# Miniprotein binders against b1l550: the designs that were tried, part 9

Target 1, 279 residues: b1l550
Amino acid sequence: MRLPEELLERARDIHSEAPSHRIKLDRVGSFGLKVPVEFKGFLLLAEADVWVSLPEGRRGVDLSRQVEAIYELSNPPKDPFSLCREAAISLLEKLNYADSSGVSIRFDAPLQDGESLKYYGVEISSIASDEIINKIRVEILGMTACPCTAELIRAYKSSEIAATHTQRSLGILEVSTKAEHPDPDKLASIIERAMSSPLRTYTKRPDEGGLVIRSLSNARLAEDVVREMIHLFLEEFGHLPEDTHILAAVRSMESVHMHDIYAERSFSLDEIRKEISSH
Below, E stands for the ipSAE of ESMFold2; O stands for the ipSAE of OpenDDE; V2 stands for 0.75 times the mean of E and O plus 0.25 times the DockQ between their complexes.

## First folded at step 24 (miniprotein)

Design d5 (at its last look DockQ between E and O 0.91; V2 from the best seeds 0.00; counts 0 for: pae E 1.8 > 1.5)
Fold by ESMFold2, look of step 24:
Structure d5 (fold): chain B 279 residues (1-279), chain A 94 residues (1-94)
Amino acid sequence: as target 1 above (279 residues)
Amino acid sequence: SYVRVRIRVEGDDPEKLREAIRRIIELAEELAKKLGLTIKVRVVRYGKEVWIFIYFYGVPEEVKEKVLEKLLEEIRKIAEELGVKIEYTIYVEE
């Protein structure tokens, strides 16, 4: 049923009233929206969150305008980075009582993997106020081979046994910057190159053997992976603004333990350059 | 009700970009002062792009077109003088 349009003229505008308790809110919005995006030739169904700040003198946010704004920009589908930024700007423009706005977009990004595809996780955000802060988080699985077990086995009497445990490890890079979002494929590549070897969608036995041998030849602690991720990140993205903030992390699902191992480092580009140049 | 003007300014030279923003804001403030209007201005910067949102409150219906034409004419002059690219859209909100 659709109600008569004439009621809009008679009904109280609840949202524009002052609230009973004058308290500012940091994020008021619509979360879990499904939006189409076009990413590198693929049409993907992404999940989006949209929000604005709400001043103490305004009772509510016009939530329908928020949802309308992102859907208007998402049809026809466009690249998720443009959608994210443009929606954040549009929210701040249309809801002029807000001090800030934000948009997050999450999707699985396809990657070519031989004759097949694999994927990795992407979440991007744009926060708009007097400037825009862009954030991107990339998560991709790789394989790690434990150097500690490898060394113990090598030191064992026979020393002829080349063995260690291998496991899936989740690599994480998160970047917050005033510049454009870094290319997620490049971030995923950095994470994979820091691992003992990449994971494949499928392999035949000879290829699988090669993958395992490569991982044993590149045995790495979770700490090693994080350090290598940082090194490779600086080579590729050292040109970003000095106040760019990075989180590099690994969660390793250690195959011989009941629990995971986790390592992380957060830093600004300014901070890490000083640290490296001192050694 | 109010009139909202969305202006996108783009330029490679940061000094020219900043100058364009300053002059556009001054124009809007001077126009609002002349006409006794309440004004709000919001600026969002991103790389070589800047969005300027100007909200004019209490604009009498009979002067809306004249106010907008004058503002836009001067903005175009600023774009030419400083070598920046300008795009704009005008909305009337109730």
Scores: ipSAE 0.555, ipTM 0.848, lowest interface PAE 1.8, mean pLDDT 89
Fold by OpenDDE base, look of step 24:
Structure d5 (fold): chain B 279 residues (1-279), chain A 94 residues (1-94)
Amino acid sequence: as target 1 above (279 residues)
Amino acid sequence: SYVRVRIRVEGDDPEKLREAIRRIIELAEELAKKLGLTIKVRVVRYGKEVWIFIYFYGVPEEVKEKVLEKLLEEIRKIAEELGVKIEYTIYVEE
């Protein structure tokens, strides 16, 4: 049942009324929308959040306009980077009472693994105000081998390649910049290269053995992984603006413990450059 | 009802870009003042691109077309003079 449009003339616009309490809100919007995106030749259904700020003098946000804004831009499907940025701008444009807008798009990104696919998690965001800040978060699983146990076993057995426990580890890179979104595939590659070895969707027996040997030969602490991620990131993305903010983290799901080992570093490019130069 | 003008300015020279923005805003404000309109302006900067959103409120139907034509013509002149790329879209919303 559709109500007569004539009723709109008689009904109060609740959203435009003054609130009972004059308090600004930072984010008001729709979370958990599904939007199609095109990524690396794949058409994917992504999850999206859209929001705007709400001034103190306005009771509510026009939520329907927010939803319309992103879906207008998502047809036909486009790359998630452009969609995110354009939607943020469109939201700010259409909801003229807002001081800021934001869009976040999340999906599993396909990554070729031989004849199969593996994946990494990605969240692409843009925040619009007087400027646009682009944010990207990449998460990918790898494998780590413990160097401490390896050293103990080496000492005990006098073996060149010492056995050690291995586990899955989640590497995380989050980048916030006024520049374009960094390439998520490159970020994923940095994370994988920072670990003892990558994971494989499937392995043939010879490949599996090689993978394990590689991990043993490249044993790394969680701390090592984070430091390596930062190092590799600086090599690849050192050209980004100095005010670019980075979070590098790893969560190692340790196989000998019931708990995880976690390590992180948050930094701006300016800060980390100063730190490295001081050494 | 209000008229929304979306303007995208692109330029490699930051100074020219700033000047373009300034002139566009001034033009819009002058026009609003002349016509007795309420105006809101938003500027979003992203690299070499700048988005300008201009909202004209209280535009009489009789003047809508004339106001827009004049504004657009002057914007084009600014673009030519400063050597910046300008794209615009006009939305009339009730």
Scores: ipSAE 0.677, ipTM 0.879, lowest interface PAE 0.7, mean pLDDT 92
ESMFold2 (binder alone), look of step 24: mean pLDDT 81; pTM 0.798

## First folded at step 25 (miniprotein)

Design d6 (at its last look DockQ between E and O 0.98; V2 from the best seeds 0.00; counts 0 for: pae E 1.6 > 1.5)
Fold by ESMFold2, look of step 25:
Structure d6 (fold): chain B 279 residues (1-279), chain A 94 residues (1-94)
Amino acid sequence: as target 1 above (279 residues)
Amino acid sequence: SYIRVRIRVEGDDPEKLREAIRRIIELAEELAKKLGLTIKVRYIRYGKEVWIFIYFYGVPEEVKEKVLEKLLEEIRKIAEELGVKIEYTIYVEE
């Protein structure tokens, strides 16, 4: 059923009224939209959020215009980074009362893993005002091996290759910058290289043995993984603007404990360069 | 009812992009003042690109086409002088 458009002449435009309480809102939007995206040759199902700021003098947001801004750009499906940025711009264009807009897009990114695929988590956003700030968060699982237990067992068994507990660890890199979004595959690679070993979709027994041996040869504390992630990030992305902000973190599901270990460091490129150059 | 002009400016020289923003905004404001129109202008910068949005309110039907023609002519001149690429789209909103 479609209602007559003539009703628009009689009905109050609730959204354009002043609110009872004149309080600015930072994010008003539509969350959990489903959008197809094209990422490195794959067509993926993504989830998107769209929002704008709402000034103190306006009661509501025209939510249909928000959804229109991203869906008009999603046909045909395209690169999620372009979609994210262009939708953020379109939001400010269509909702001219807003001071800022934002779009986030989340998807599982495929990564080649031998003859198969594995997946890692990606969330990107673009926040538009008089400039655009791009943010990307990458999460990927790896394997860590505890060096403390490895050393104890080495001392007990007098062996160069130490046995120890190994576990899945979730590595996280989050980057906020005025430049283009960093390539998520490169961020995922940095995280995996910082771990004791990558995880595989499947292995045959000789390959599984090699994976475990590699992890024992690269035993690392969660703290060491975070430090290595930062080191590798600076090698690959040290060229980004000085005010680029990074969070590097690891959540390790320690196999011998009832609880997880967590380590993180946040920094700007300017800050970390000064810290490193002082040593 | 209003006219919305969407302008995309692209160039390699950041100073030329800033100058384009300044001149286009000044042009739009001067045109609105001459014709007694209310106006809103917004821009968004990203890399080598700038989006400029101009909203003209209360444009009399008699002058609508002339306002747009004058604006676009001057914008094209600015683009030529500064060596920047310009694309635009015009919407009439009700």
Scores: ipSAE 0.590, ipTM 0.861, lowest interface PAE 1.6, mean pLDDT 89
Fold by OpenDDE base, look of step 25:
Structure d6 (fold): chain B 279 residues (1-279), chain A 94 residues (1-94)
Amino acid sequence: as target 1 above (279 residues)
Amino acid sequence: SYIRVRIRVEGDDPEKLREAIRRIIELAEELAKKLGLTIKVRYIRYGKEVWIFIYFYGVPEEVKEKVLEKLLEEIRKIAEELGVKIEYTIYVEE
């Protein structure tokens, strides 16, 4: 059912009215939209959030216009990096009362694992104002082996390769930069390489054994993983602007405890370089 | 009703880009002043690209063409002089 358009002539424009309280809002928009994107040859249905700022003198945002903006750019499907950036620009253009806009796109990214696929979680974002800030968050699971338990068992049984508890650990890298979005595959690779071992979708018996031995031989604390992630990140992405901000984190789902171990470091490239150079 | 002009400027030289932005904004403001129009200008800079949005409010129908012609003519001159690539799209909104 569609109401007659002539009603618009006599109806109040609620969104353009002055609010009862003149307070600016940072983000107003639609969350949980579904949009198609093209990524590494895959056509994926991604989740998207779109928003703009709202000035103190306006009651509401034209939400329909926001939704139209992103869907106009989503057909034909394009890469999520361009979609985020272009949509953020379009939002700011179309909603001229806003001083900032933002778009976030989330999906599971395919990652080749032999003849099969594994995946990592990715969130790609762009925020527009007088400039554009690009943000990317990558989450991927790996395996960690505890070096403390290994050392105790080694001391007790005098084994070269000591048994220890192993668990899945979630590694996280979040990057905010005025440059192009960093390559999410490279970020995922950094996280995996920082773990005791990667996870596999499938393994043959000899491969499984090798994977476990590798993990045991490369036992790492959650703290070790975070530090390694930062080290590897600097080697790969040290060319980014100095004001680039990074969050490196690990959540280890400990197999001997009911709780998780968490470690993180937030930093700018300028800050971390100064820290490392001081040693 | 208002006229929205979307302008994309692309160039390898940051100084030329800055100059292009400055000149385009000044041009738009001068034109608005001359014609007694209300104007809003926004710009977004990203790498070698700049997006400029110009909003002209209160444009009488009889002068719309004149406003656009003058703006576009001068933008072309700026592009040629500074050696930057300029693309534009015009929208008439209610």
Scores: ipSAE 0.647, ipTM 0.871, lowest interface PAE 0.8, mean pLDDT 92
ESMFold2 (binder alone), look of step 25: mean pLDDT 82; pTM 0.808

Design d7 (at its last look DockQ between E and O 0.93; V2 from the best seeds 0.00; counts 0 for: pae E 1.7 > 1.5)
Fold by OpenDDE base, look of step 25:
Structure d7 (fold): chain B 279 residues (1-279), chain A 94 residues (1-94)
Amino acid sequence: as target 1 above (279 residues)
Amino acid sequence: SYIRVRIYVEGDDPEKLREAIRRIIELAEELAKKLGLTIRVRVIRYGKEVWIFIYFYGVPEEVKEKVLEKLLEEIRKIAEELGVKIEYTIYVEE
């Protein structure tokens, strides 16, 4: 049932009223929208969040207009980077009372693994105001082997390749920059290379054995993984603006404990360069 | 009712781009002042790309065409003089 449009002439515009408390809000919007995107030759259904700021003198946001803005730009499907940026701009244009807008798009990105596929999680975002800030978060699982246990066993049994506990570890890279979004495949590669070994969707027995041996021979603490991620990131993306902000983190799902080990470092490119140069 | 003008400016020379933005804003403000209109201007910068949103409020129907024609004419001149790419779209909203 649709109500008569004539009612709009008689009804108060609740959203445009003054609020009871004059307080600015940073983000008001719709979360958990589904939008199609094209990524690396795949058509994917992604989850999207859209929002704008709300000034102190306005009670509510025109939420329907936000949904329309991203929908219009999502058909036909396009790459998520352009979609985020264009939608953020469109939101700020259409909701002229807002000082800022933002769009976030999340999906599982396909990653080639021999004749099969694995994946990593990605969140692509753009924030618009007087300028545009692009943000990307990549999460991918790898494997770590504990060097501490390995050393104990080596001392006990005097083996060349010491046994140790292994576990899944989640690596995270989040980048915020005024430049274009960094390549998520490259970010995923950095994380995998920082682990003891990558995970495989498909493996034959000899390959599985080799993967385990590789992990044991490259045992790393969670702290080692984070430091390696930062090192590799600087080699690949050191050309980004100095005010680019990075979060590097690892959550290790320890197999000998009921809890996880977590390590992180947040930094700007300027900050980390100064730190490294001081040694 | 208000008129929204979306202006897209693209240029490889940052100085020319800044100058184009300045001139467009000044033009819009002068036009609004001359016609007694309320104006809001928003600028978004991203690399060599710039979006300018101009909102004209309280535009009488009789001068609507004149406002748009004058604005567009001067924008074309700016584009030609500075060698920047300028595209625009006009929205009339009630």
Scores: ipSAE 0.700, ipTM 0.889, lowest interface PAE 0.7, mean pLDDT 92
Fold by ESMFold2, look of step 25:
Structure d7 (fold): chain B 279 residues (1-279), chain A 94 residues (1-94)
Amino acid sequence: as target 1 above (279 residues)
Amino acid sequence: SYIRVRIYVEGDDPEKLREAIRRIIELAEELAKKLGLTIRVRVIRYGKEVWIFIYFYGVPEEVKEKVLEKLLEEIRKIAEELGVKIEYTIYVEE
């Protein structure tokens, strides 16, 4: 049943009223929307959040206009980066009382893995105000091999044993920039190359042996994985604006422990360059 | 009710792009002053692209066409003079 449009003349516009408590809100929106996207030839079902700021003098946000803004742009499915940015601009345009808007889009990105596929996690955001800030977070699993245990085993009298514990580690790279979103595949590659070895969906025994040998030959502390991520990021993306902010992190599911190990560094490009050049 | 004008500007020369933005805003403010209208202007910058949203409030029905015609006429001149790409869309919001 559709109610008569004539009621709009008589009903209070609750959203446009002043609230009892005049407090500005930073994010008011619709979270967990399902949105189709096209990513590098794949049609994916992504999850999206949309929001705007709400000034102290306005009681509520026009929620239907928020949902409309992203769904109008999502059919036919398009590139998630374009969708994210365009929706953020549209939100701020359509909800003219807001000082800022934001859109986040999350999906699992397919990645070629030999004759098979693997995946990594992607979350992108665009925050619009008088400028646009683009954010991307990439998470991918890799394999790490402990160098401490490897050194103890090497020092053991029968040092013919080349061994250490290996485990899955989750690498995280998050970038906030005024430039376009960095390519998520390149970010995932940086994370994987910083690890002792990539993970594979499937290996036959000779390939599995090679993967393990590579991990032992490239044993790394979680701290050094983070440092390597930063090094590789600067090689590939050092051209981004100086106020670009990066977070690099590893959560390692240590196979010999009941708990995880975590290492993290956040920085801006101008900050890290000064730090490196002081050595 | 109000008129919303969506203006997209693109240019390789930062100085010409900034000048285009300034002239468009000045034009909108002059039109609002002449017609006794309230306006709001929003600018979103992204690299070589700029979105300008102009909101005209309290526009009488008999004046709407003239406001739009004057604005668009002058915007085309600005695009030609400065060599920037301009696209626009006009919405009437109730």
Scores: ipSAE 0.600, ipTM 0.866, lowest interface PAE 1.6, mean pLDDT 89
ESMFold2 (binder alone), look of step 25: mean pLDDT 82; pTM 0.812
ESMFold2, look of step 26: ipSAE 0.575; ipTM 0.856
ESMFold2 (binder alone), look of step 26: mean pLDDT 82; pTM 0.811
OpenDDE base, look of step 26: ipSAE 0.695; ipTM 0.887

## First folded at step 26 (miniprotein)

Design p1 (at its last look DockQ between E and O 0.57; V2 from the best seeds 0.00; counts 0 for: other shape alone 2.587 > 2.5)
Fold by OpenDDE base, look of step 26:
Structure p1 (fold): chain B 279 residues (1-279), chain A 116 residues (1-116)
Amino acid sequence: as target 1 above (279 residues)
Amino acid sequence: STIRVRVIVYGKEVWIFIYFYGVPEEVKEKVLEKLLEEIRKIAEELGVKIEYTIYVENGYIRVRIYVEGDDPEKLLEAIARIIELAAELAKKLGDPERAKELLERAKEYIERLKKE
């Protein structure tokens, strides 16, 4: 049933009314939207969040305009980076009362693994105000081998390659910058290279054996992985603005324990450079 | 009549939004013409290439500006001057507070970019 237009004219605009309490809100929006994006030749259905700030003098946000903003830009499907940035700007354009806007797009990114595909999780975001801040979060699984157990076994039984327990570990890189979004494939690569070995979707038996041997030969603590991630990140992305903020983290799903081991470091590029230079 | 001027800077791209509510179309056109004229002057004075696209909708004007050139300093100056232009516009349109904010932003922008 469509309401008669005459009734709509009589209805108060609730959103434009003064609120009972004059308090600014930081984020008001629609979460869990589904939008198509084009990424590396794939058409993917991504999850999207859109929001704007709400001034103290306005009761509500025009949510329909927010949804319209992102979907207008999503047809035809485009890369998620441009979509995120342009949608954030469009939100501010359409909602003139907002001081800031934000868009977040999440999906599983395909990653070539020989003749097969593996994946990593990615969240691409842009926050717009007077400027645009681009944010990207990459999560990818790898494998870690424990150096402590390896050392114990080596001490017990003389072996060139000591046996040790291995586990899946989730590596996380989150980057916030006023520059363009960093390449998520490069971020994923950094994470994988920081671990004992990458995971493979498909391996032949000889390759599998080699993968395990490599892992054992490159045993790393969760702490080691994080430090290596940071090191590799600086090598690849040291050209980003100094005020770029990074979170490097690892969650190791320890195979000998029921709990996970977690390690992280948050830093700006200028901060970490000073730290390293001081040694 | 709520008039608001918004400026977003991303890299060498500047977005100017001018919101006109209850303003005659003739006034909007004059504002736009003047804005474009001043942008052209900036380009000529600084020797930079400025390209722009204009979108006019009921209630607002959007100007997307691209600044191109080989001299980083001139580019920064161009952007700053564009922001200043927006500030002047805000002042003329009756939003002096916004004008002040934009002027401060222009200064901060130049300072920040010189450090990079």
Scores: ipSAE 0.577, ipTM 0.818, lowest interface PAE 0.9, mean pLDDT 90
Fold by ESMFold2, look of step 26:
Structure p1 (fold): chain B 279 residues (1-279), chain A 116 residues (1-116)
Amino acid sequence: as target 1 above (279 residues)
Amino acid sequence: STIRVRVIVYGKEVWIFIYFYGVPEEVKEKVLEKLLEEIRKIAEELGVKIEYTIYVENGYIRVRIYVEGDDPEKLLEAIARIIELAAELAKKLGDPERAKELLERAKEYIERLKKE
């Protein structure tokens, strides 16, 4: 049933009223929307959140306009970075009482793995006000090999047994910048190169042997992985604005323990350069 | 208020949204024609790319202005001049208090030019 449109002239506009308690809100929006995106030749169904700030003098947000803004821009499907930024701008344009807007888009990114595919997690956001701040978080699994156990086993049998425990480790890079979003594939590559070896969807026996040998020859602590991620990030993305903020982290699902190991470092580009150059 | 202005800056790109409230239909086209003529002059004088779209909403008119250029000083100057133009239009529409507020905002961009 569709009600007569003439009722809009008689009904109160509840959203434009002042609230009983004049308290501004930072994020009011619609979360968990499904939107199509085009990413590197793939058509994906992504999940999106949209929001705006709400001033203390306005009772509610025009939520239908929020949803309309992103869906209008998602047809035809386009790359998620353009969709994210354009939707954030459109939200702030259309909901002119807001001081800021935001859009988050998350999806599993396909990644070529020999003749097969693997994937990694991506979440991007754009937050608009008088400027735009872009954020991206990438998560990808890799393999780590423990150097401590490797050294103990080496000492026990003087190279007769080349062994240590290996485990999957989740690498995380999160970047917040006034520049364009970094390419998620490059972030995923940085994480994988910091690990003892990448994970594969499928290997044949000779390739599996090589993978294991590589991991043993590249044994790394979780702390080593985070430091290497930072080093590789600076090498590739050191040109970003100095106030760009990064979080680099790893969660290692230690195969010989009932619990995980976690390491992280957050920093701005100017902070980390001063730290490195002081040594 | 007769006119509201919003500015979003992103790298070499700027979005300026101008919202006209309560403009009589009789003067609407004259106001928009003046705005567009002056915007074209600004683009030529500063060497920036400007595109615009006009939307007629319920109770107001929204003008979306996109500015692009390689020189950040010229971008800031373009912003300031477009806000000053909005202030001029607010005064002509009988809202000198809004015009004064818009001129103060334009000064903020001029001050940023001095620091850069």
Scores: ipSAE 0.667, ipTM 0.876, lowest interface PAE 1.4, mean pLDDT 89
ESMFold2 (binder alone), look of step 26: mean pLDDT 80; pTM 0.817
ESMFold2, look of step 27: ipSAE 0.667; ipTM 0.874
ESMFold2 (binder alone), look of step 27: mean pLDDT 81; pTM 0.830
OpenDDE base, look of step 27: ipSAE 0.560; ipTM 0.812

